# VH-VL binders against Rhythmically expressed gene 2 protein (Reg-2): the designs that were tried, part 19

Target 1, 260 residues: Rhythmically expressed gene 2 protein (Reg-2), of Drosophila melanogaster (Fruit fly) (q94915)
Amino acid sequence: MRSLSRFRLITFDVTNTLLQFRTTPGKQYGEIGALFGARCDNNELAKNFKANWYKMNRDYPNFGRDTNPQMEWQQWWRKLIAGTFAESGAAIPDEKLHNFSNHLIELYKTSICWQPCNGSVELLQQLRKELKPEKCKLGVIANFDPRLPTLLQNTKLDQYLDFAINSYEVQAEKPDPQIFQKAMEKSGLKNLKPEECLHIGDGPTTDYLAAKELGWHSALVHEKSYAYLVKKYGEDIDRDHVFPSLYDFHKKISDGAVVW
Short names: E, the ipSAE of ESMFold2; O, the ipSAE of OpenDDE; V2, 0.75 times the mean of E and O plus 0.25 times the DockQ between their complexes.

## First folded at step 7 (VH-VL; framework fv_bexmarilimab)

Design f4 (from d1 with light chain S30Y; at its last look DockQ between E and O 0.70; V2 from the best seeds 0.78)
Fold by ESMFold2, look of step 7:
Structure f4 (fold): chain C 260 residues (1-260), chain A 123 residues (1-123), chain B 108 residues (1-108)
Amino acid sequence: as target 1 above (260 residues)
Amino acid sequence: QVTLKESGPTLVKPTQTLTLTCSFSGFSLDTYGVGIGWIRQPPGKALEWLAHIYWDDDKRYSPSLKSRLTISKDTSKNQVVLTMTNMDPVDTATYYCARVQTYDSSGYFLDYWGQGTLVTVSS
Amino acid sequence: EIVLTQSPGTLSLSPGERATLSCTASQSVYSRYLHWYQQKPGKAPKLLIYYASSRQSGVPSRFSGSGSGTDYTLTISSLQPEDFATYYCQQYGSSPFTFGQGTKLEIK
């Protein structure tokens, strides 16, 4: 992994970078909804989950932490869940909403709902073997609620990582430079320079461009073509730092085909 | 290709109601996170935001003008309509519609603009 | 309400020179959701920079944006004749959505 030897800090996004849902929220919500008497079509649930994800992020950013008045992140998810079911044809009764939402919240911090993305475990294993903590810190920077440490533990990724930063607890979400600065501090590395940092994520704006603007190096893992990404997000995306998956990233790094 | 065009009267008398239509193509307001905003610019002056409507029919208005503004959409026609009541000569401006866009569901910007329509308010 | 103050109001420079345009917010712009637009006389505004530093597709590399919190900058590294225009910053980080008053970049 000679291409990575210059880096003292390597950080990863979580969702659609290290971990992904095992099944759509539509299917998972549908199964749990049936247990609580709220039966909805799985495709409608998937559609309305996405709709409510957009509404909640617009109206109550950072899981409610950055809202005035502040909303607790569990209430944020309860509101999203309630809206998703109501719009899908079966509102959850008020007397059941707390227990129902808590069940989903607890489930989504486990490997029942999450699995590793292609190549993520293999890459982390190799990095930990070749880049010990005294040489290079490995961390997570995620726009995520406080379940993040438990999720990493339950999916067994915590063993490869030196730290994890979630946006809710630090009151800053990507693309805000503050969350990247908090990660540099959390690393505990002395005299750490931005050019010694690499961030790897799937978000063209929240991960790739945000880290690049701070003087970090960055890699984008994304299923869309380079041409699609440039047309949508601009020409600052370097084709040599875009990869279809962490598996492809790992292969290119091992072959010495990546230049920073 | 994304395009937007403003249409409506170019001359309005004081106290009358202005109705402007934004006709657009190359995208749909059924798309999550997408919206249409209205912005005006008095001659020789800065841009001023007026109103937005989002794909989910959520509506936002400039607080100083809220009592005079109404925004609505017709997704099937790819149109958004802005109505502004009780027009005054100070409201003379070029009126633009623009597409509201987000890449992270939290941060929004105006990525495509219409060419604008000059509305003059005078006796 | 976040007030965006642009400085200077007018900037007179020659082609080839470096331009630095400032936008200062009355309070922190959430997650640096601040954007820059270029407007030539008689024309509609055009998006240049979104999310403070991300260059819109088709915008030349001589344009760059930076900043966070309350202080934001648009830089044009080597002015071309077509760059003489008025520039506006705008925030969409919180309601109400607001524009700065503009900086007019004139040929000296």
Scores: ipSAE 0.800, ipTM 0.905, lowest interface PAE 1.1, mean pLDDT 92
Fold by OpenDDE, look of step 7:
Structure f4 (fold): chain C 260 residues (1-260), chain A 123 residues (1-123), chain B 108 residues (1-108)
Amino acid sequence: as target 1 above (260 residues)
Amino acid sequence: QVTLKESGPTLVKPTQTLTLTCSFSGFSLDTYGVGIGWIRQPPGKALEWLAHIYWDDDKRYSPSLKSRLTISKDTSKNQVVLTMTNMDPVDTATYYCARVQTYDSSGYFLDYWGQGTLVTVSS
Amino acid sequence: EIVLTQSPGTLSLSPGERATLSCTASQSVYSRYLHWYQQKPGKAPKLLIYYASSRQSGVPSRFSGSGSGTDYTLTISSLQPEDFATYYCQQYGSSPFTFGQGTKLEIK
């Protein structure tokens, strides 16, 4: 992985980059809902989960952090969960909502709900073997709530990382330059330059373009074709820096096929 | 291809109600995160947001004009209607409808616009 | 409401020159909520930059956006004849949607 030797900071997104859901939130919610007597169709739950995700992020962005007044992130999720089930015909009684939502909130901190993406662990392992922590820091930049550190610990990804920042605590979501700046600061590296930084993520706008706009190098891990991505997000996406998975990224890097 | 088109009267008398229709194609208002917004621009002046409606029928209005505005959608017809009551010559402007769009579920912008329709309020 | 003030009101430049347009917000606005539009005479506005720094599909690379907090900038590295238009910044970090008063970029 000689091509990565130029970097002093390498950061990753989490959701759909390092970790992915083992099952869809709809299915997971359905299973847990059944335990609490809230039975409904899993497809409806999935649909309404997505709807409420959009609604909640629209009305209460950054898990409530960016609202005035500020909403606690637990309350944010509680509201999302409540809405999801209510709209699915299985409204959770108020007296049970706290316990129910807390169960889900806690569950999603564990490896029960998450699994590594294809090639994520292997890549991190290899990076740690080849890159000295004194020379290159590995970190996470994620639009995430405060559960991120615990999740990384529970999935044993923290052992490869020097730091992890989430948008809620830094009060900035990707693609906001502030969260990237915070990552640079958190690295502790002196005189770190943007061109010495690499960000890897699945978000064309929040990860790839965001990093590039700051002068970082960027790799996009995405299942869609290059043609699709360029059509939708513009020609600023470099074909050579789009990969279908971290496994593929790792392979290309190892083969010396990636030029930065 | 995404297209939007405004339709309605181009001349309105003072105190009358303006009704504009935005007809769109190339997308559905059932798509998560998508909305339709109305913006107006008096001749030679800046843009002013009026209202928009989201896929989930959530409606947002300009605070200063809220009492005069009503927005509604017909998803099956790909139409959004804006009504503005008690029109005054000061409301003379080009009225635009535009798609309200977001990536990553937050931060909404107007990515496609209709050509606009000039509405003149005059006796 | 958040007031966006653009400067200068009019910018007179020649093709090939660099243009720098400023947008100042009365309150802090996250970059995700700040956008730029281009409008030519007799035409509808066109989305140019979204999320402060992301170019809309089809927008030439000579256009770039930057900034944070209360201060945002649109830069055109080398002006082309078709770039002479009015530019508006817009925010929706807080309701309502608000636009700047616009900067008219005209040929010197």
Scores: ipSAE 0.818, ipTM 0.911, lowest interface PAE 0.7, mean pLDDT 95
ESMFold2 (binder alone), look of step 7: mean pLDDT 93; pTM 0.947

Design f5 (from d1 with light chain S54Y; at its last look DockQ between E and O 0.85; V2 from the best seeds 0.83)
Fold by ESMFold2, look of step 7:
Structure f5 (fold): chain C 260 residues (1-260), chain A 123 residues (1-123), chain B 108 residues (1-108)
Amino acid sequence: as target 1 above (260 residues)
Amino acid sequence: QVTLKESGPTLVKPTQTLTLTCSFSGFSLDTYGVGIGWIRQPPGKALEWLAHIYWDDDKRYSPSLKSRLTISKDTSKNQVVLTMTNMDPVDTATYYCARVQTYDSSGYFLDYWGQGTLVTVSS
Amino acid sequence: EIVLTQSPGTLSLSPGERATLSCTASQSVSSRYLHWYQQKPGKAPKLLIYYASYRQSGVPSRFSGSGSGTDYTLTISSLQPEDFATYYCQQYGSSPFTFGQGTKLEIK
């Protein structure tokens, strides 16, 4: 891990970086909907989940934290779930909505709904073996609601991490520099310089560019090619710091093939 | 290649209704997070946002002009139409349509603009 | 309504010089909603910077944006002849969505 020896803080995104869904929200919502008498086509649920994800983030950013008046994150999810089912042809009765939404909320903080991304556990294990907490802090920075610590515990990733920052609780979400600054503070490291920090995530704007703008080093883990990413997000993406997966990142770091 | 073009009358009399069409290509309004906005600019003056419409048919209007504006889309034709009633000489401006875009589903911006069409309101 | 006040109104500089353009919001604006556009005479505006600091694809690295809250800045590190234009900041977070009045960057 010589390529990483300069870093005193390494942070990770969660969704599609460390963890991913075991099955699509369309399928999972469909199964739970059937149990509550709200039967919908799984493909319609998937389509309308994504539509409502965009609507909720447009109208009630940061899971409702950044609205005026503030919305509780559970209500945010309840509204998303209600809209998803109603638009898919089977609205959930108002008197059942709280219990229905709570059931989905509880499931999505467990390993029933989440699994590690390719290479994430192996990388974290190696980092903890070679980069002890007194030398390097490992953390999470996620645009996420307050379930994040419980999710990391239930998926057994918490044992490799020194802290986790969720955007709802700190009232700042990526790409806002404030959330990265709060992570530096949470690390407890004295005289920490931005160039001693590495952020690893799948979001070209929310992770990669955001960290770079603060003077951190950054690695982008993304399924799309470098050419696609530069065409869409601009030329500030460094070809040498884009990787198809954490497995590929880990291999390149182990081979000494990455220069910062 | 993303392109947008405004079309409609260039001369309108006071009190008449203006109808402008934004025709676009290289993207679809079926795409999550995409929309079309209308912006005007009086000669020599600053830009003024008028309205926009999103992929989900959500519509927003400038509050001071809301009673005069209507926006609609036809996704199959790649067109968005803006109407503005009761035109007045102060409404003389270049009218632009632009694509509304987001990379994080929350923060939106206008990434591609049409060339604009000058609409003069005069008797 | 969030008013964006740009300063200066006109900035006269020579090629090679550094330009600093200010945008001050009457209320705090999340950086995700603050954007910069360039407009040349007779042309449509062009997106330069989105989310306060990210360059749109194809925008030269001499352009940079910074700031948070109420105070935002567009910087051009070494002016080229094609950079003489009017620049607008915009907030797209709170209706009505507003533009600043513009800063005209002209040849001295």
Scores: ipSAE 0.731, ipTM 0.878, lowest interface PAE 1.5, mean pLDDT 92
Fold by OpenDDE, look of step 7:
Structure f5 (fold): chain C 260 residues (1-260), chain A 123 residues (1-123), chain B 108 residues (1-108)
Amino acid sequence: as target 1 above (260 residues)
Amino acid sequence: QVTLKESGPTLVKPTQTLTLTCSFSGFSLDTYGVGIGWIRQPPGKALEWLAHIYWDDDKRYSPSLKSRLTISKDTSKNQVVLTMTNMDPVDTATYYCARVQTYDSSGYFLDYWGQGTLVTVSS
Amino acid sequence: EIVLTQSPGTLSLSPGERATLSCTASQSVSSRYLHWYQQKPGKAPKLLIYYASYRQSGVPSRFSGSGSGTDYTLTISSLQPEDFATYYCQQYGSSPFTFGQGTKLEIK
């Protein structure tokens, strides 16, 4: 992985980059819902989960942190969960909502709900073997709530990482340059330059283009074709820096096939 | 291919109600994160946002014009309708509908526009 | 409401020259909410830059957007004849979702 030796900071997104859901939120919610007497179709839950995800991010961005007045992140999720079930025909009674939502909130801190993405663990292991912490810091930059550190610990990814930044605590979410700046600061590296930084993520705008705009190097992990990505998001996406998985990224890097 | 087209009367009398229809193709208003917005532009002047409606039927209005505006959607027909009451000559403008879009659940923008329709308010 | 002030009102330049257009917000606007549109006479606006700095598909590389907070800039590195138009900035973060008054880029 000689091509990565030029970097002093390498950061990763979490959701659908380092970690992914073991099962869809719809299925997971359905299972837990059944335990609490809220039975409904898992496909409906999945659909309405996605809908409420968009609605909540629209109306209460950054898990409520960017709203006025500010919403607590637990309340943010509670509202999302409530909406998801209500719209699925299985409204959770108010007297049960707190306990129900808390159960889900806690569950998603654990490895029960999450699994590593293809190649994520292997890549991190290899990076730590080849890149000494004194020379290169490995970190996370994620649009995430304060559960991020616990999740990384529970999934044992924290052992490879020097720091983790979540958008809620820094009060800025990607693609806001502030969260990237915060990561640079958190690295503790002196005289760190943008061109010495690499960000890897699955978000074309929030990860890839965001990092590039700041002068960082960027790798996009995405299942869609280059042609699709350019058509949708613009021509600033470099074909050579799009990978279908971290496994593929790792392989290409190892083979010396990636030029920065 | 995404297309939008405004239709409605091009001449309205003062105090009358304007009804405009936005017909679109190439996408569905059932798509998460998508909406339709209305923007107007008086001759030789700047753009003014009026209202928009999201896929989930959530509606947003310009505060200054809220009392006069109503927006609705018919997803099955790929149409959005805007009504504006009590029209005045000052409301003479080209009216545009546009697709409201978001990427990665981030901000919203207007990525595709109709050609616009000039509405003249005159006695 | 958030007022967006564009400057200059009119910019007269020749083909091949660099154009710099400014958009100043009355209060801080996140970059993900700031966008630029191009409008030619008798035509509808066209999305040029979204999220302050990302070129819309099909937009030439000579166009670039930058800025943060209250100050945003659209730059055209080398003006082409087809670039002479009116440019609007817009914020889509807070209602009403306001536009700037526009900068008219005209041929010198």
Scores: ipSAE 0.918, ipTM 0.954, lowest interface PAE 0.5, mean pLDDT 96
ESMFold2 (binder alone), look of step 7: mean pLDDT 93; pTM 0.946

Design f6 (from d1 with heavy chain T31E; at its last look DockQ between E and O 0.79; V2 from the best seeds 0.85)
Fold by ESMFold2, look of step 7:
Structure f6 (fold): chain C 260 residues (1-260), chain A 123 residues (1-123), chain B 108 residues (1-108)
Amino acid sequence: as target 1 above (260 residues)
Amino acid sequence: QVTLKESGPTLVKPTQTLTLTCSFSGFSLDEYGVGIGWIRQPPGKALEWLAHIYWDDDKRYSPSLKSRLTISKDTSKNQVVLTMTNMDPVDTATYYCARVQTYDSSGYFLDYWGQGTLVTVSS
Amino acid sequence: EIVLTQSPGTLSLSPGERATLSCTASQSVSSRYLHWYQQKPGKAPKLLIYYASSRQSGVPSRFSGSGSGTDYTLTISSLQPEDFATYYCQQYGSSPFTFGQGTKLEIK
């Protein structure tokens, strides 16, 4: 892990970096919907979940935190869930909506709905073993609602992490520099320089480019090829810092194949 | 690749209605997070946003002009139409259409622009 | 309405110099909604920087964006002849979506 010796702070995104859904929202929503009499085709649910994800992020950014009037994040998810089912042909009855939505919200705080991404646990275990907290802090920076600490506990990742920042509570989302600065402050590290920080995430703009523009180092974990990423997001993406998974990142770091 | 082009009359008389068409290729308004915006620029002046329409048919209009503007899309034809009523000489400007794009479903920007069409409003 | 005030209105510099263009918002704008465009005379605007600091594909590395909240900056590290143009910042987060009045970068 000599390649990481320069870093005093290493931060991770959560979704599609440390954790991923065990199954698609289409399948999970379909199972719960059937239990409550809102039977929909799973493919339609998946399609309309995606549509409502775009609509909600456009109209009520940061899970409703950054709107006027502010929307509570649970109401944000209830609106997304209601729209997803209604557009899929089976609206949730009004008298059931609160309880139905809360059931889904609570499930998505747990390992029932989430699992570690390939290599994430193994990497965190080795980092904690070899990079003691007095030398290097490990944290999370996520565009996420306030369930984040509970999710990390329920998936047993909290034991490897010194802190977690969610965008809802700090009222700032990646790529805004403020959320990265908050992470530096939360680390408690004296005289921490941006070049001593590494951010690892799957978002080309929200994670990779945002951190690099602040003078941090960054690694991008993404299923798409380097050629695809450069075509879409530009040549500021460094070929040597793009990895298919945290498993591949871990292997390359262990082999001494990564230079910052 | 991605292209946009504005078409419509270049000369209109005061009080007439302007109808502009944005024809585009290389993308579809069926794509989630995509839209078309209209922006104008009077000669020698700054850019002014007028309206846009998103993939889900959500429409937004400049509040000061909303009573005069109508935007619509025909996804099968790859066209967006802007109508502006009651034209006045102060509306003389170059009118642009541009693609509205997002990489995170929340932050939007105008990544490709048409060449623009100058519309002159004169008696 | 969020007013974007650009300064200076006109910036006269020589090739090779560093240009610093300011965009100040009347209220806070999330970085993901702040963008920069370049416009040469008689041409359509061209996207340079999106999300305050991310360079559009094909934009030279001498262009750099920074800032958050109410204060944003576009920097051109070493001016080339083709960089003399008008630059606009834009916020696309709160309706009406507004542009700054522009900074004209001209050859001294």
Scores: ipSAE 0.812, ipTM 0.906, lowest interface PAE 1.0, mean pLDDT 92
Fold by OpenDDE, look of step 7:
Structure f6 (fold): chain C 260 residues (1-260), chain A 123 residues (1-123), chain B 108 residues (1-108)
Amino acid sequence: as target 1 above (260 residues)
Amino acid sequence: QVTLKESGPTLVKPTQTLTLTCSFSGFSLDEYGVGIGWIRQPPGKALEWLAHIYWDDDKRYSPSLKSRLTISKDTSKNQVVLTMTNMDPVDTATYYCARVQTYDSSGYFLDYWGQGTLVTVSS
Amino acid sequence: EIVLTQSPGTLSLSPGERATLSCTASQSVSSRYLHWYQQKPGKAPKLLIYYASSRQSGVPSRFSGSGSGTDYTLTISSLQPEDFATYYCQQYGSSPFTFGQGTKLEIK
């Protein structure tokens, strides 16, 4: 992985980059819902979860942090959960909503709901083996709520990382340059330059383009073709820096096939 | 290919109600994160956002014009309708409809526009 | 409401020159909500830059956007004849979703 030796800071997104859901939120919600007497179709839950994800991010961005007045992140999720079930024909009674939503909120802090993405653990292990913390910091930059540190601990990814930045606590979501700046600061590295930083994520705009436009190097982990990505998001996506998985990224890096 | 087209009267009398229709193709208002917005531009002046409607039928209006505006969608027809009441000569403008879009559940922007239709308010 | 002030009002330049257009917000606006549009006479606006710095598909590389907080900039590295138009910045973060008054880029 000689091509990575030029970097002093390497950061990762979390959701669908380092970690992914073991099962869809719809299925997971369905299972838990059944325990609480809220039974409905898992496909409907999945559909309505996605819908409410868009609505909540639209109306209450950054898990409520950027809302005026501010919404607590627990309340943000509670509202999302409530909406998801209500729209699925299984509205949660108000008297049960708090306990129900808290159960889900806590559950998603654990490895029960999350698994490593293909190649994520192996890549992190190899990076730590080859790149000493004194020379290169490994970190996380995620649009995430305050559960991020606990999740990283519970999934044992924290052992490879020097720091983790979540958007809620820094009060800025990707692609806002502020969250990337905070990561640079958190690294503790003196005289760190943007061109010495690499960000790896699955978001074409929030991860890849955001980093590139700040002068960082960037790798996009995405299942879609290069042609699709360029057509949709623009010509600034480099074909050579798009990978279907971290496993593939790791292989390409190891083979010396990636030029920055 | 994404296309939008405005239709409606090009001449309206003062105090009358303007009804504009945005017909679009190449996408659906059933898509998550998609909407239709209306923007107007008086001759030789800047752009002014009026209203938009999201896929989930959530509606947003310019606060200053809210009392005069109504927006609705017919997803099956790929149409969005904007009505503006009590028209005045000052409302003379080119009216545009545009697709409201978001990437990665981030901010929204207007990525495709209709050609616009000039509406003149005159007695 | 958030007022976006663009400067200069008119910019007169020649082909091949660098153009720098400014957009200043009355209050802080996240980059995810700041966008640039190009409008030519008699035509509809066209999305140029979204999320402050991301080029829309089909937009030439000579166009770039930058900035954060209250200050945003659109830069055209080397002006082409087809670039002479009016440019608008917009914020889509807080209602009303306001536009700047525009900068007219004209041929010197």
Scores: ipSAE 0.918, ipTM 0.951, lowest interface PAE 0.5, mean pLDDT 96
ESMFold2 (binder alone), look of step 7: mean pLDDT 93; pTM 0.946

